VH-VL binders against q57976. Designs and how they scored, part 1

Every score and structure here is a prediction.

Target 1, 173 residues: q57976
Amino acid sequence: SKFVKLHLVRTLNKYKELQKIRVKDVMISGDVIITTPEKTIKEIFDEMIKHNISGMPVVDDRGVMIGFITLREIRKYMTSHPYLNVGEVMLKNPPYTTADEDIITAFEKMIESNKKLDQLPVINTKYPEKILGKLEGIIFMEDIIKLLYENIIKELKTLVSFYNHNTEIKIKY
Positions, changes and structure headers below are counted from each chain's first letter, unless a header gives other numbers; antibody chains aren't numbered by Kabat.
F, E and O stand for the ipSAE by ESMFold2-Fast, ESMFold2 and OpenDDE, each averaged over both directions (binder to target, target to binder). V2 = 0.75 x the mean of E and O + 0.25 x the DockQ between their complexes.
[cut] marks letters that were taken out.

## First folded at step 1 (VH-VL; framework fv_dargistotug)

Design d01
Fold by ESMFold2-Fast, scan of step 1:
Structure d01 (fold): chain C 173 residues (1-173), chain A 121 residues (1-121), chain B 106 residues (1-106)
Amino acid sequence: as target 1 above (173 residues)
Amino acid sequence: QVQLVQSGSELKKPGASVKVSCKASGYTFTSYAMNWVRQAPGQGLEWMGWINTNTGNPTYAQGFTGRFVFSLDTSVSTAYLQISSLKAEDTAVYYCARDYGDYEGWYFDLWGQGTLVTVSS
Amino acid sequence: DIQLTQSPSFLSASVGDRVTITCRASQGISSYLAWYQQKPGKAPKLLIYAASTLQSGVPSRFSGSGSGTEFTLTISSLQPEDFATYYCQQLNSYPTFGGGTKVEIK
């Protein structure tokens, strides 16, 4: 009980610490692999395979994100329509996050998306003339999962192990 | 089984309009892009553009914007090419052709029989 | 647009001959090239795609080779039904066709 209470408090404290971590602390802001709406899905498919990525922000000439293209959407058309432009296949209203949003909210956006994204584009929504905003980076689900594992799942595993061990204690008659 | 059947030949006067049809059968119409290819008498093949059969969005090659319109009726698995304000230089056989391929190769595997459009006074 | 140049434009051959047609691209197209056969009054028929892959149902006497900017279609032993016009097509960008090579009986 005492042990369980202490570790429950510790788990809650670690969750609160995770809520303080911002997207900007985890995202990739340089060397973001991007594309433009005029390129063909054939060209972008090759790039995704080469770089082991499943999605790319689609940007205009000012660096404003206008959509997001995924390997999943490309695969639907790749064998029959390889000359489709990125602009024809891309998600025009993708989920996105901002540099100052917490990583838990970003993670939830990926999970709850009907498109099952492995990453989210990070945009600056302070540019009022554009629907989405300037691209600032990309955040990967894998990096968030690693933080969740280190801070929450390991602690819960410790509690479960303690509970299982104690339930095996023989009672003297 | 798998085939593209085009409408019959047309004889038109300059300034008229023509609408060529291309009916697909034996496969899922919306799974393949439809291309249009022109061949003037005694000349080579010229790609005009293509239409996305799932979205209806057309893409036109240089020189085939304005008077040329690609459209679809997915309920009858048919693609259309409309040419307005016909000119003598539009006299040609018009082919529809579907895209097919995999990651390593793309090609036009299925062609309509062609529709001869003759523009004369 | 990528331009394709076929050589020769015209070829006269006899049954049993080995025929070679070349196609040159104005820029690199990797292996994204197809070959078509067209007989008078008929639609083109796909012979080869991805530069060297033979389409199902096409006789083995047809073969393709090349990559980048230089490509070749070969008919190892010309048959009577092979007298036709042959076209190359690139699919590395928006499709373009070569000018064609007419193979006529000698």
Scores: ipSAE 0.006, ipTM 0.496, lowest interface PAE 13.4, mean pLDDT 84

Design d07
Fold by ESMFold2-Fast, scan of step 1:
Structure d07 (fold): chain C 173 residues (1-173), chain A 124 residues (1-124), chain B 106 residues (1-106)
Amino acid sequence: as target 1 above (173 residues)
Amino acid sequence: QVQLVQSGSELKKPGASVKVSCKASGYTFTSYAMNWVRQAPGQGLEWMGWINTNTGNPTYAQGFTGRFVFSLDTSVSTAYLQISSLKAEDTAVYYCARDTYYVGSGTYEYFDYWGQGTLVTVSS
Amino acid sequence: DIQLTQSPSFLSASVGDRVTITCRASQGISSYLAWYQQKPGKAPKLLIYAASTLQSGVPSRFSGSGSGTEFTLTISSLQPEDFATYYCQQLNSYPTFGGGTKVEIK
């Protein structure tokens, strides 16, 4: 049918448009909530709860991201050792993305990570293995999901609705 | 008037030690980091490391651990570079230079003001 | 260490000439690059930071461009006071300097 063909073509074109969206077009930059290795996990736990976030980039005095601390990792130690420093608990080689990477690849990094990340740090250039690049921003899974919903899922729902309506009409006859 | 004024030239024998000073004025000393940069005769610029003027914590570049010590005296707004067990290859002009601390993503660091340099000559 | 390679090492030009100096990084450094001018017997002076932002008080004939791994410093119309050595510096990680470009006016 013309209707089915039109909506399949639109879905494909929207997917191709999504492949052109870069991390820098979606990321939060400028005022990213960060921490340093010297702070305690208790302090950072309280901050994460207050700001409703599940992770923070960990940066050194040079502004280089040296790790990433998550609520999941903090909870492993909070009951026994709440005054451990962030540097002792953080992920030293976290998954990351770059400003020019596409949002679908960034999303896949979050989904495939065994660390169950809700966000990825956006860095400039990987260098020594323990030290990633300068922190440029952060990208959240929920912002990518919103784009996927609006551009693909909503179009698919329209197609499914059309199919169901046609099936109902046929059954009545 | 931001100024960084360094101590005068030094002539030392191999094995001696030297302490170079860098006195800051015209700004809040602890609000900016202090870097040390070396330039051997006829050579280019080489970053040695920096000291956090708020915490006192030094960070050294890979080639400058052991014999080189960064310190400060915040009461007189002065940073110091001490070199022990001097060698002929330490002969150079040593500069102090200020920059900013990281305050968030998108922040750019740069060395906006420099001391005039201190020539340290190591010879017998 | 991130290594910076400057070219050329030596440059001779006439007053009024357009001069271009290049700086290449061994890995991507986004826009975390600064340019300095050093006159004989003097401390370096900051010209440009963030790859393309002109420092206050620096003449408009100086400009910087580039991102990632390749950067250029351009002097649109060379003046006698521009005799100096120019250095690029990356600040993406622990700072490193390029080898310098000595500009001599013919």
Scores: ipSAE 0.006, ipTM 0.559, lowest interface PAE 9.8, mean pLDDT 84

Design d10
Fold by ESMFold2-Fast, scan of step 1:
Structure d10 (fold): chain C 173 residues (1-173), chain A 122 residues (1-122), chain B 106 residues (1-106)
Amino acid sequence: as target 1 above (173 residues)
Amino acid sequence: QVQLVQSGSELKKPGASVKVSCKASGYTFTSYYMNWVRQAPGQGLEWMGWINTDTGNPTYAQGFTGRFVFSLDTSVSTAYLQISSLKAEDTAVYYCARDRSYYGLDYGMDVWGQGTLVTVSS
Amino acid sequence: DIQLTQSPSFLSASVGDRVTITCRASQGISSYLAWYQQKPGKAPKLLIYAASTLQSGVPSRFSGSGSGTEFTLTISSLQPEDFATYYCQQYYSYPTFGGGTKVEIK
């Protein structure tokens, strides 16, 4: 139908627009909550709870990211060794993204990670294979999901609703 | 032409202070960290610290806290090293050097000032 | 701080010789190591960064190798202008320099 064709074209166009959205358009670049390798995991645990976050970039005094610390990793040691330094517990080779990467690729890096990350550090590097670079920001999975919901899922729900009223759906077990 | 030009040699008495300047030209001053490196007569190179030229935040190596102050005047693309309460052991050539890049393996001090000899004697 | 130990502290060599200088780190530093050349009365000059990458304008007779804790600077055929003191420097953490290796004419 004309209705179905119109909504399919609109959905395709919105997906094409989403593919053009870069990490820099969505990331938090100011007031990024970071830590340094010499702080204790107890200090950082308290900060994460206070700010309602599950991860922090670990940076040196130059602002270069040297690792990433997560609440998941901290919890492994908090009961037995709360005074371990962040540098001893952090992910030394974390996944990361760059400002010019598309948000779909960034999202896939989060969900494919065996560390189950809720966020990715955004670093500036001239070489894509390097893990170290100047910290430019952080991008949260929640912000990407909101964009996917508003632009794709919501439109698809409208299309599915139309089909449900006009087509008998067989249950699949 | 990318270059760093330092102030001239200084002869000081113990207890005096000195301020060494390092003027940058040929590049965007605030895009590169500035290092300070010391070399005592007949000795090797010793890293003193660096200053973030964008934020003005200094970092000092162990042993260079207290009497040593790094500062900037971004309007004239100049970094400064001030040493207070000079001692004979401060006699050295002081170099400023920019980082080639702060990105991981790309780091290196690629552009150096000519050095400023500070002599402390009674 | 990460300590760098250079060996030898000085060596005598002739024009045309292959010269090898070693730098050993007190802990693993991956490839975050640079080499500098300093001539008497002059500022140091960057030769190599990332352990093995030659700085623009540096002659191809200079090469660097190594990773982790053991690093080497090699000059394949020593020239008269190469008589100088050479320093390694790590940037894995706060920068530190090796003690230097003076290469003098035999």
Scores: ipSAE 0.005, ipTM 0.493, lowest interface PAE 12.2, mean pLDDT 83

Design d14
Fold by ESMFold2-Fast, scan of step 1:
Structure d14 (fold): chain C 173 residues (1-173), chain A 123 residues (1-123), chain B 106 residues (1-106)
Amino acid sequence: as target 1 above (173 residues)
Amino acid sequence: QVQLVQSGSELKKPGASVKVSCKASGYTFTSYYMNWVRQAPGQGLEWMGWINTNTGNPTYAQGFTGRFVFSLDTSVSTAYLQISSLKAEDTAVYYCARLDYYDSEGFYAFDIWGQGTLVTVSS
Amino acid sequence: DIQLTQSPSFLSASVGDRVTITCRASQGISSYLAWYQQKPGKAPKLLIYAASTLQSGVPSRFSGSGSGTEFTLTISSLQPEDFATYYCQQLNSYPTFGGGTKVEIK
């Protein structure tokens, strides 16, 4: 059908446009909430609760990302050792993305991670799977999911509804 | 001051092993990748690989798999290169070098080098 | 891996000469190129990073230029302390070095 073909073409075009969206188009680059390895997990636990966030990039004096600290990991130690330093508890090799990477690849990194991250740090680096680079920003899974929903899921819901209605017509032979 | 100091020269027999050390001072050891570079007598520089000093994860160049092992002792800010089953062709000066990131431009270079460790393999 | 070809391999020059060394990459490396100076029996010293940015403390007679696949290191007026071997290095992927250029006194 013409209707189905038109909507398939529209869905494909929307997906192609999504593939053109880069991390830098979606990321937060100003006012990124960060921490440093010498702070205590109690300090940053309080900060995470205050700002309603579940993770922070850990940076050194140069602004280079050296790790990532999550609320999940902090909770393991808060009752028994609230004065452990961030550097002792952080993920030392977190997944990361770069400003020019596409949002689909960034999304895949998040969902494939067994660390249950709801964000990725954005760093300036040429070397895959390294945390060698200056922190440029942060990208949230929620922001990527919103784009996927508006551009792909909604269109597919329309197509499925049309298909179900029209294909329920009895075929007699 | 920022510096890398390597262990002294080694004279070894074929089949022996050697462990070269590279001690860092004057900076946060775990904030920089440490590189190993080989230079055979009269030859050019050859990158052997690097180690992420924060995670301990090494990466080896194609010609340096198997007999070569990069390791760390972060408590003393020291990187190590171990070569097993030494061969005559392993005779070289081995350098450690820090990979620095230049934030103003987003570029990298080996800004600080160790003085080199001569490893001589002969019968 | 990315191959770097330096030319010439050997160069004889006099104090006061302008010296030019070239480095050609097997594929585009943008400006991810560094130059090093090595004197006999010594470790290499960083001269230039990002193809053209002079490292702090390096004399202004040294300059670098180029981008993509062709790069040059120039010494505008050679001094006695400049007789050394020079290496280019790419850092666009896993690091590789050029073969070196030995600058000798005539």
Scores: ipSAE 0.005, ipTM 0.557, lowest interface PAE 11.2, mean pLDDT 86

